# Designs tried in a protein design chat: VHH binders against Glyoxylate/succinic semialdehyde reductase 2, chloroplastic (GLYR2). Part 34

Target 1, 314 residues: Glyoxylate/succinic semialdehyde reductase 2, chloroplastic (GLYR2), of Arabidopsis thaliana (Mouse-ear cress) (f4i907)
Amino acid sequence: LAYRVYSSLQSTTPSTRDELGTVSIGFLGMGIMGSPMAQNLIKAGCDVTVWNRTKSKCDPLVGLGAKYKSSPEEVTATCDLTFAMLADPESAIDVACGKNGAIFGISSGKGYVDVSTVDVASSILISKQIKDTGALFLEAPVSGSKKPAEDGQLIFLTAGDKPLYEKAAPFLDIMGKSKFYLGEVGNGAAMKLVVNMIMGSMMASFAEGILLSQKVGLDPNVLVEVVSQGAINAPMYSLKGPSMIKSVYPTAFPLKHQQKDMRLALGLAESVSQSTPIAAAANELYKVAKSYGLSDEDFSAVIEALKAAKSREA
Short names: E, the ipSAE of ESMFold2; O, the ipSAE of OpenDDE; V2, 0.75 times the mean of E and O plus 0.25 times the DockQ between their complexes.

## First folded at step 21 (VHH)

Design x05 (from w01, 25 letters changed; framework vhh_8dlx_2; at its last look DockQ between E and O 0.06; V2 from the best seeds 0.00; counts 0 for: sugar tag NKS H60, pae O 12.5 > 2, placed apart)
Fold by OpenDDE, look of step 21:
Structure x05 (fold): chain B 314 residues (1-314), chain A 120 residues (1-120)
Amino acid sequence: as target 1 above (314 residues)
Amino acid sequence: EVQLVESGGGVVQPGRSLRLSCAASGFTFSDYAMHWVRQAPGKGLEWIGNIYDSGDTYYNKSLKSLVTISRDDSTNTLYLQMNSLRAEDTAIYYCARVYQTDLWGYMDSWGKGTLVTVSS
């Protein structure tokens, strides 16, 4: 098992606010994640041009001083470095390669950084299309949800053209707390899927624990406290546990995206003949939750899939 | 046979209120959690809310202020009260029963739906 030693290259912080302003930045996708990421760049003094399928989603950023373009093509035509944060592989591909897509505006000397969560094949496909134009490509899916995005505390899982990684590093440091360079395109996507698979499985297990605690007469709030102080503590348990107990699921990371990531991760596992039975089981719960119409709720809403009406014995 | 029959739909003007009913039969209604969902033309299913056998209710955050779910176990009837209706509330409304498996629950039975059209 060749252990790939990934060195966290601490990129040198760009010396002056003035230097950051010399690079024109494009940002495609103003969703839950994309909007706050772009805002952080703007706040840092970057020259940012934004686009979103729904134009009105750009209004807040334009209000902050961002420029607007009507297509991904126009954005990449006018910007040196373009970031893309899309909801799913299909959208990522469409924005990059579809009608009026990024590939039609981008050219040699420019870079495309896709921070979307996609499958390995999609990442490779987008990479190829971008590189065929002469531009550089970097995948950079992120670990973290809405709050980390807002706070500039994302973790970037990057792979692709190293020169572009180096060029993008100062901007990644604005939007995140850390960045990893993982080598060849596909590795970033793979890492992200694995991480999100684990996260989804953990949440499902935690949800089971909450319900079981209630069933046996324990205070689920006490469970949350006990978990928070032990070896199995994760920030998501403390953050989401109380709300889960109250059956309120404010969206930080949509359930539909979690389920998507589960699906993609299972596909990845299958492609390498790796058994992932826990993830498979968890995925079924997320599918059920989606069937309840909870797609846009937080992924912690998966607990609803486990709730029983009455015991079969009644 | 499990049956769910929605009623109360129709054409209503904006700003008006409407109460939908779901008549349940073929099972012990009082033992089951029930859901309301809707589907607007050309859109996917949207969860409105649910009510448990305990009477506890939970709602879609976006709709919470506009809807109230209740149940009458004596008549095996589920209700959806909608207030201040808008054009965007035009949809087919469905009630659904939650079936409990050994592992988890899911909506196993659906009504045929009732159409609500909000138009001036």
Scores: ipSAE 0.000, ipTM 0.254, lowest interface PAE 12.5, mean pLDDT 89
Fold by ESMFold2, look of step 21:
Structure x05 (fold): chain B 314 residues (1-314), chain A 120 residues (1-120)
Amino acid sequence: as target 1 above (314 residues)
Amino acid sequence: EVQLVESGGGVVQPGRSLRLSCAASGFTFSDYAMHWVRQAPGKGLEWIGNIYDSGDTYYNKSLKSLVTISRDDSTNTLYLQMNSLRAEDTAIYYCARVYQTDLWGYMDSWGKGTLVTVSS
C-alpha cells in the first residue's frame, strides 16, 4: 500500500506540473521564511494547505490558491507530506507535539519535514514523537535567508528517514538550489554548525590579512582585489573587505551569534575528541570583540580584536 | 531604479533632537534591511546602525544611547531619531540598503545624504 504510493513519489525530477499536484502538501508556519517557501510550492502547481499561529499571515497564500486549516493536526490529517518552518525550538516543538499538534493528525504513510533551525535535542525530540505515530521524519534546516527563500535558492541540510528524503526531494528542489542527505537526525544541525565554524575562522584569518597588509605598507583594497581573483576567493572577502578596511561593520550576521556558533562547534569537537585549534583561536578573538561591546555589530568586527588599544581609540 | 532620498537635515542647536527620514523607491522596501551611516567633515564613514525587515535593530556601540532607527513599511520610509545632539554629530547622514546573502550581507545602494549641522 505504502509501496505503491511511495513508488510514484520516488522520482527525483517531476515530469509535469500535475505530478507535483498528486501529493498533498502541508506547510506549517508563514513567517519570513515559511511564507515565500510555501508560495514557491503553490506557484509550481503543488496542492498546498497552510497554517500559521496568526491566521492573517496565511491570507497571501490563500490568495495564491492555498487551502487553510485551523490547526497543525488538521493540516497533517489532510496532507501526505507536511513541512514546518518555525522561528525557534519552542515553537517547533509546540507545533509538532503540543495541543492540536501535528502528531495528532499524522500517521503511517505520511511524512513530516522540519525545515526549522533548532538544536539537536529539539530535533531528536520531534523526530521521536513523529516516528512514534508510524510516520516518517526528516530534519532539513536551511542555509539561506529571506531573499534566497523567495528565489527558490535555499540549501537544505537534511537528515532522518531516507525514504522521506527521496519523496521530499522534488519539493525541496522547488524551494532550493541544492540538498544534502546527511544520515541520522541531528546531522543537519551539526553540518550547519561546522560550516559556520569555518566561516568564523575564515573571517578571523582575513582580518589578520587586512591588518598585516596595512602594517607593511600595502594597500588593503588591492589585497581584496588580489584575493578575489585567485584560488582563495570567497564572496565574503570581496563584499565585506571594503567596509572592514573603513572600520565599518554594518550588521548582517551579529558577532554574538558567530561567537555562539564557535563555542558550540568547539563543544561538538570536544565531544568527539576532534582537534580544532584554528577555530579555538578564532573564538578567542570573537570573545575579545564581545568584551569591546561589539556583540551587535557584524561578525566582521572581529578585526577590532586584533588592533592595538591605541589604534582603536576614537 | 533603486532610489534612496534622505531628508530632515539642517542647522540645529546642541542638546536638541532631530529626526531624519529616508524615502525609498524602486524596490520592495519591506524585504530589505536598511542602514544609517554618517561622515563628519574631514573624517571617514561611521556606521550608525540598522533595522532588519523583522524590525530587529543593531547599533554602533558609541551611538547606541543617542539614536533610534525605525521603519514604516506602509510608506517605504526609514527613520533616524537623534537625541542630545552635539557638535561632533555634524555630518552628512546617508541611508543605505543591504544586499543579504545566506549568512552575510553588504550595503549595495546609498542615498545622496542630508547635512546635519550642530552649532551654537
Scores: ipSAE 0.013, ipTM 0.512, lowest interface PAE 8.0, mean pLDDT 87
ESMFold2 (binder alone), look of step 21: mean pLDDT 82; pTM 0.819

Design x06 (from w01 with T28D A33S; framework vhh_enristomig; at its last look DockQ between E and O 0.49; V2 from the best seeds 0.00; counts 0 for: pae E 12.4 > 2)
Fold by OpenDDE, look of step 21:
Structure x06 (fold): chain B 314 residues (1-314), chain A 120 residues (1-120)
Amino acid sequence: as target 1 above (314 residues)
Amino acid sequence: EVQLLESGGGEVQPGGSLRLSCAASGFDFSDYSISWYRQAPGKQREWVSTIYDSGDTYYAKSVKGRFTISRDNAKNTLYLQMSSLRAEDTAVYYCARVYQTDLWGYEDSWGQGTLVTVKP
């Protein structure tokens, strides 16, 4: 299955401010991510209708010119395209499919774009329910946090109905710096797992490099510098390397979450009979690190698992 | 200019409690994760705790169950409630702002620190 990564960098000609205003946009969820995303749409001149479980969280958006509706159903009933940014899979499902949910207002000719971070199963479930109404569905989980959301610098990992992707593209470009269409629903979530798996494996390899450099009498700080100037450079090496050398692991991404992602990625690999021996090896190191009580420390603490192994051999 | 100012340090007996504060200015406090660090005399600086912009909290193994990190976004202030203090908790405590990338974060700003001394 040739995953044609349609990197359609086609410079969608900025739909004239006038074209953006012709589509009624709904936005469900005014949390730390949803609020700034919706704000960016409003600032861009979009016709935005907002909803949140806690009504007061909509007030700032209404102040900016957004419309308010009292339920997801009402939002989808009145809007051509509805975005949803919820905190967890349960909330995403509830807002989409629960009481007064999006599915009860949405219909043929409309689209639902879920930008929430959910598991593959949840995304598929929501997709099915939305599509059963005749509407189109697109998952669009994001890479980025609050600041990127505010700055309109999110990365969208989209999958689902391609026509909806095309329709949503101008709005994604307002909220993000890049977007990818990944094909079938679930692939967005899968992409996130693969990326995090790679990150975890890279860190483990880097940790080995640090320790090996020390063992052979090299200055590990020089290693970090050499790597930073070479073709294998990654920001995480330069920024985390020095702290790793000092055995300091401030939590930027918890080790337990990294290990979870490794586990999930390996499960994904198994489901498609794909061998991932490097990720498997890395996962074992993260498991060891967790056993040392390092779950809440940064995932770079995986280096401690390698140090301990040495002590057992001595 | 980004500023972080720690306060609340002092002398306390073993088993005692102390609350540290970190006043932030020069940036939107609510948008950032903030961390506590400490450096004991003659030792390397170590991570103590982080509170995310989401409100999620994480602790070093050495302080887990004894320390509580919290924040008041309206006051632009970070807190560290320390309980069951031990001699080994003696250190200069620093707060640091965490810049968050799409996948991970790093500290990009530091306070001057406040001294905590745990002694009989």
Scores: ipSAE 0.357, ipTM 0.767, lowest interface PAE 1.4, mean pLDDT 92
Fold by ESMFold2, look of step 21:
Structure x06 (fold): chain B 314 residues (1-314), chain A 120 residues (1-120)
Amino acid sequence: as target 1 above (314 residues)
Amino acid sequence: EVQLLESGGGEVQPGGSLRLSCAASGFDFSDYSISWYRQAPGKQREWVSTIYDSGDTYYAKSVKGRFTISRDNAKNTLYLQMSSLRAEDTAVYYCARVYQTDLWGYEDSWGQGTLVTVKP
């Protein structure tokens, strides 16, 4: 079914399809995100060469028409544009800069697009190592998970060499629904902090709504339905509201990480003298929830910070 | 398609121990976070513990320090070691693959559950 959905989403002219096939694409990392991303490129008619630490994870891609190389160096040596999607900063650095790494095959005229989610320092390190070869570098962390990756609906938050952004754009469009160029490496992380600051504030406000509705004798399940049908609808309200009403917080995004992102966003705001009072108030609630031992629960557990002190024991 | 099969439930005395297992098939087990949930008679289903594909573990406050989640990726099997069991732990325990499809959404797959009874 993914193949049929993909083909129906692709409306091309002959020149755009032919142009896609003339650029050789490398793809490093066939994990939960990288595999569907590479599959979408193959199905669009791109000339794709894949690599993964565990070779057998490449077998589905080869079955769809991909070429295989046994090292990151060999992939970058034979490809014009190489994407890397690795699980953690250590892996991203090792694949780029380690033994038989991408830097040993890449050179002037080629590009490296790191779509991994890594910290700012790791992205800067990889950028320096790639650019020292004469190649271009673009960081392109994504918003989305497996389903959006399969559906070609990722959001790319890119930063780095503008000419590489422009060359990569058609391929990012195959893998995603939107892309943003944010300037210097590191600005992708900053954009994520601002987005997560808004998300944390929205969850805190929603928690207040649930508790108020219960206190005045309204059915909070009806509140969730009413919200879902109007201008303030957000997917997280529909998906987390029912479990919040039940006081169940299965961890999808740990509360400690949301609190950390609020703290970092407030620091960013301070550095440019930007007032963010709603985020500041929300961050205090996340701190209270942490003090209740809820750090490892979903960030929706912030609702517990708003409950009366005498009811916490129950 | 996705299948999650729990086992290891049974009756136990207060303070006792049990080990639950969940055999997974129909997906790349090592790529996903997997969770335990429970539902006591007449109550809502509640989250117990999650182990991420990274190996990081998280626990509900009510079970932290008493329960240990683990995984064996070679056997596609999730475990829950339960100790110091209390009457309040009596529930049907479910294995679930709950993963975030984006920052604000998720999908889930559930097993049929295994009953744990802690005698009063």
Scores: ipSAE 0.000, ipTM 0.209, lowest interface PAE 12.4, mean pLDDT 85
ESMFold2 (binder alone), look of step 21: mean pLDDT 84; pTM 0.841

## First folded at step 22 (VHH)

Design y01 (from w01, 27 letters changed; framework vhh_8dlx_2; at its last look DockQ between E and O 0.03; V2 from the best seeds 0.00; counts 0 for: pae O 12.5 > 2, placed apart)
Fold by ESMFold2, look of step 22:
Structure y01 (fold): chain B 314 residues (1-314), chain A 120 residues (1-120)
Amino acid sequence: as target 1 above (314 residues)
Amino acid sequence: EVQLVESGGGVVQPGRSLRLSCAASGFTFSDYAMHWVRQAPGKGLEWIGNIYDSGDTYYKPSLKSLVTISRDDSTNTLYLQMNSLRAEDTAIYYCARVYQTDLWGYMDVWGKGTLVTVSS
């Protein structure tokens, strides 16, 4: 307990800000998440060097005092610790291992922290390539989106080389509100999968509630309000409930990706003999919704799987 | 108060191009990712693509070669350029703002839509 408080206070003191400037930080990827993350590091006094496939995306960061390099290789060659925030696994692999990639500039004594959202296999591939250079690797997928990234309120689900986790911790604390060390590479992606399994199960249950309330003559809008005021409140119920009641599913998280995450979570559960019957039932609903052609709709479209077949024709 | 207004819809012949606009007001437009979504007659909503505050764009793969999304933060306007229009592109076209949470995003503000009819 006391050591956790001490560590947190160390990362925010004026002396800590001076120490932050002695570690050279690379940051690869200036998308909707990477740009605000890098800006928070710069504003905290870190020595930051940036790269992005589209150079003009780096201009705001250079205006705040960042250095620029023209390739991932050049960034890792000049920095002690490099973060990568790419939109998908293919981009994360390409930036790390592709032409002029990070592996060609990184070496023993340096660290690579992949904060991208990637699958377990991609993270393991990047880890192997980085560690083959003698450098350290940490996967650190985040929970949170643009606004938490801007506010420095991300949650980091880290796994990999413990010494790198410890070295990166002050910088993760600048960009986020909490961090977890989960052991070996792959565990960060696994934790996110378990979280998304819970989310998918919650949405399926909520969909049942909406339909039941309608069937017994209750106002489902009142249901959403009642839920929002009690112990079972979750932001997604208030935010998605109204559109679900209208049978409109604007895509924020595609149903096909939620179904994929349910499938992968059930496979993980099988591999360790863990019973997850609620997730299994929910996954069947997501599969039914896909069969209705709803794969590209928001995952809240799972409610359609619970409706009678005749209502699907209308 | 927060408002999105689409315009530029109408009847066009197959093979033509069309640019739709979405005027935003009542919020800091430059802070938000913006999306285009359409609904063909008798079908559900179909995501077309998005554009982040950075200007980065992503598209439904089947539409990638046919559409371009852009934004002008100085006029708070979102655009959808559609090329080589086909009858299957007949739909009501909506722009939407995304509300982002720790776990997922949700489209919290929608326009009223603009109808595009592609017919000979």
Scores: ipSAE 0.000, ipTM 0.223, lowest interface PAE 11.2, mean pLDDT 85
Fold by OpenDDE, look of step 22:
Structure y01 (fold): chain B 314 residues (1-314), chain A 120 residues (1-120)
Amino acid sequence: as target 1 above (314 residues)
Amino acid sequence: EVQLVESGGGVVQPGRSLRLSCAASGFTFSDYAMHWVRQAPGKGLEWIGNIYDSGDTYYKPSLKSLVTISRDDSTNTLYLQMNSLRAEDTAIYYCARVYQTDLWGYMDVWGKGTLVTVSS
C-alpha cells in the first residue's frame, strides 16, 4: 500500500459566516470528542443537527441552538453534510449502515464524513455503502484528544472523495488546526492507527524510564525535565510525566481506547506482513493495565502494569 | 479447581468501616500477588490496590488513606479493610490473582464479587 501524503491544503478563501450557514450540517455521536467538535461548529454559526444513542447527550448542544433528530437516517435525510464520531469500528458501522443508519437517509448530492478511529477495512466498508447511495464519502480520523477537540486544534487525516474534502474544508478548519488529504479511502484510517501505535509505544517506553530512574535512585522529575530538553521531547511527556510519577491519571485519552488502537494497528501490520515487535510488547502492557481496572483512566496509567512486574532477583 | 470467593459485603452506613475477605483455594496462595478492584453501578472497573507475596502493598492514590490490604497465608485469605465509607464506595468488590510473567503480571483469576452498599 503506497500511502501518498498530500500537503495540508490551506483553504485560501475565508468562508464568510453567511456562507457557512447555508450548508446544513449533521453530527452523529456526542461523546468525549464529538460533543466539543459539534459545539465548535455551532459556535461558529453553522446550522447543526445532532444525534446520539443516548439522547440526553444532545441536550447541551440543543441548548446552544442545535437541532435534534431521533436517528442517523433522519439526520442524513435533512443535512447536506454529516459528520460521525463514534467510539469504535462496530459503532461506526452500526450508525452508518445499521438499523435507521445513515445510508437510509443519505442520497446523491450529500456527503458523509467519518471522523471516527476505525480500522482500514471498516473505513472501506462504510465508504462503499455510503457511495452506493450516490452520496460522497470522506474519512477524516483525528489526531488529538479532548482538549484539542475543545480548542478546535485537531489534525484531520482525510481520504476519499476529493470534492467532499473541498466542501468539508471550511468546517474542518473550524474544528482543527490542520487537515491532510491522503488520497484513497483507508489511508486516513491507516495513518491514524500508525500514529496512535507510535504514541502508545512511546508512552510505554517512557513509563519504563520513569520506573528505572526511581529504581536507580534518580529523581524522576529530573528525568522529565531532561527529556523535555532533548531530541526525544514530546509534549505528552511534559504533560503527563509529573502526574505519572504521582500515580494519578486524569483522563484525556482513555486507556481502553489506546489499547483498542494498538490492537487495530497490530492487525494492520499483520495484514501487510509487517513486523512490529515493540508495539506488540506495548499492547500487552495495555492489556494488563485494563485487567487492573484502569480502562477509563488516562492511557498513561499503563505504568501501573510495569509496577506489578517481579523484579527478577539477579 | 482454582477459586476465589469474596465475602463480608452488605449494607453499611456512611462513616462506618468494613472488612472484606477473599478465600483462596486450589492453588498455593502464598506464592501469588493479589489485587482488589471494584465496580460501581453504571461505571467501569476501578483498581483499588494489591499485595505481593512479600507483603508489600500498593494502592490507588485517591484511596490510600481509606483502605488497607492484608493477607493471611496460613488461612489462604486476602483482606480489604475500608474506613470512613461513603456513598461513592458503593460497588461490587472483586479479588483477583496475579499470574506473574517475566515482565509483568496478569489478573488471571477473579472472584464472583461481593456487594457493598453504603447508604444512610
Scores: ipSAE 0.000, ipTM 0.258, lowest interface PAE 12.5, mean pLDDT 89
ESMFold2 (binder alone), look of step 22: mean pLDDT 84; pTM 0.851

Design y02 (from w01, 25 letters changed; framework vhh_8dlx_2; at its last look DockQ between E and O 0.03; V2 from the best seeds 0.00; counts 0 for: pae O 13.8 > 2, placed apart)
Fold by OpenDDE, look of step 22:
Structure y02 (fold): chain B 314 residues (1-314), chain A 120 residues (1-120)
Amino acid sequence: as target 1 above (314 residues)
Amino acid sequence: EVQLVESGGGVVQPGRSLRLSCAASGFTFSDYAMHWVRQAPGKGLEWIGNIYDSGDTFYAKSLKSLVTISRDDSTNTLYLQMNSLRAEDTAIYYCARVYQTDLWGYMDSWGKGTLVTVSS
């Protein structure tokens, strides 16, 4: 499968506030990521209609001027372009295709943009169902956590109908710093899973490093500093390292979601007979952390899974 | 067969203290780290803390000042002392054994839990 990575196309045409207001936008899912994304659209002057399974989660958005509808169907019936940010594949499918789902309201001339992190098969399924209505489909899973979502600094990994990508581009630019068009549906999901798989594995490795440094009598804070200045530097190390050392895990990206992504990535690997032993090992650590009740903590809490390790008796 | 049996739960008034016990059998208790976790009604599982075979303890930050975990290897018993109980501490409390590898550990065995209800 030759994956064509298309470079970030910056929309050259500044859409005036007035132009953005002419397109009715739906947004399904007001979770940790969906809420700030929708807020950014509202703040930019977009006409936004929101829905969430738990209605009260829409209240802040309605307070900002968003409209509310009681179902995904009603949202897609009234909106030209609908975004969906759901927590998992099951939810994504249910909201798109389930009872009162998006497919029952959507029609020709409209677009559905799923920014959820799902597996490739789920993305393809949703795409097919949406397209069978005559509407256009774009998957657009995001790279970035809560803060990037709040700051409009997400990276969109898009694939699907190119015309919809072009139509959605101005809105993606409001919510993100960059966007990629990756071609056929499934490629976006695949890219996201690979990226998050790497991220999870890196964090697990970093956690090992912290504990090892402590065990050998080094200052783990110095490790964080050394890492930040070297070739293995990643922003997440500097951001999360100090807190990890203190055993504090403020949630930017829930551990349960990281583990989910690990699971999905391993499934993807299996589907193409690709060995990923590092990811597999990392996934087991995340599973252990979940078993400790750390599901809602930041995924950096994976370090707790390692603390119970017996010191190798020399 | 590995068995863990929690006890000491019940109804208590706010501000009171309570000590839970976990009786272990079917394995060499002294060789294992143990954890306490709880689940409040309608909420997810919450980790309280653990104690290693060495006696070292680690606690959730939010509960560190309120709980103490200890063990008696001579009686194969794990303890959770809770102080200044609040309504929010209402939950089923579980003890769990940690399976330890050279690299990491996980909770492989659980008790059935004991209910603690904090109400005025």
Scores: ipSAE 0.000, ipTM 0.260, lowest interface PAE 13.8, mean pLDDT 89
Fold by ESMFold2, look of step 22:
Structure y02 (fold): chain B 314 residues (1-314), chain A 120 residues (1-120)
Amino acid sequence: as target 1 above (314 residues)
Amino acid sequence: EVQLVESGGGVVQPGRSLRLSCAASGFTFSDYAMHWVRQAPGKGLEWIGNIYDSGDTFYAKSLKSLVTISRDDSTNTLYLQMNSLRAEDTAIYYCARVYQTDLWGYMDSWGKGTLVTVSS
């Protein structure tokens, strides 16, 4: 099954296009994700100023018409709205709060949108530092990788200052296919956790279906096709089903990370007395798959937990 | 047109090391997760491991201490280093490209493979 990607349509209405040009945009981090995101903003006609720890990474952006500044502080000092896309929490904190960091140039009337995927504690820390300057903060972790970033197909799970969400929305629409506002900082990470809990439960159920179909003499490839034509279709079933039938689990989302998300989701459910028995059962299967040494394989390897143990014991 | 060309296969003695290469063209190599898969004679496909566009690597448990996957995005080349080769490592080795997302991915392009024979 081929995965087809389409680019987001850019607004062509005069008021919307003119509105894009009235906000000066900073973009911190020209890594694997940040570079294509910033390029999409430039191509849409936005006034973009870029920075990266390694200056040469900015050259493609400058070649497309971006401005360059030599520090995060200088970017936030000259821009109304600054996006940050850093690879890890340490970098995200350093760029925001470290030497010559964004907090030293940002002030009341400006906004900082952290598109990085950071843990809740890091996001709260950055939020506090930014908001102490009088500026607004929005966390906006994404679902997707570099290809969706190039195609403007990211999904933004935003949380933080609502006025900043509203101001950032047109730019998020350029970089992504959908966006959600989830309230207080931390809720973006929580939403991803709940979504991944559902995803893990769905995969466990699908694995049971494949094995049952085989046991009763049905063709599991026909099962995948039947599922794809009805109300229970999910792209991951079509994408992973054929390889699961062949007992091949090329890693797209590591099983250990799925199991971690199941554990954290169950903890969240306990803290608010929400029953999640399907996720609890699925988590036991992911734990069994980890005990088989499958932690680094794709989470679809959970199907192995429903089979007899292999001869090579962990 | 997407092309993946494996090379470096051949006959090797047990206990030796071998490095395979996969030359990629027709796409922006740095955008994709890359995988190594092998098929021993008369057997099904066996996943060896992958490397994400971030550089993070993951390996099949049985091979984790025996293989290393690396990439050079400046030359669009994927590598598989195999150490302490055994007769059971005799296989056709394929590299594969995958679309990678938080939610899922799939292999959408494969090379033609390179044969590795481990024999005395």
Scores: ipSAE 0.000, ipTM 0.278, lowest interface PAE 12.1, mean pLDDT 84
ESMFold2 (binder alone), look of step 22: mean pLDDT 81; pTM 0.815

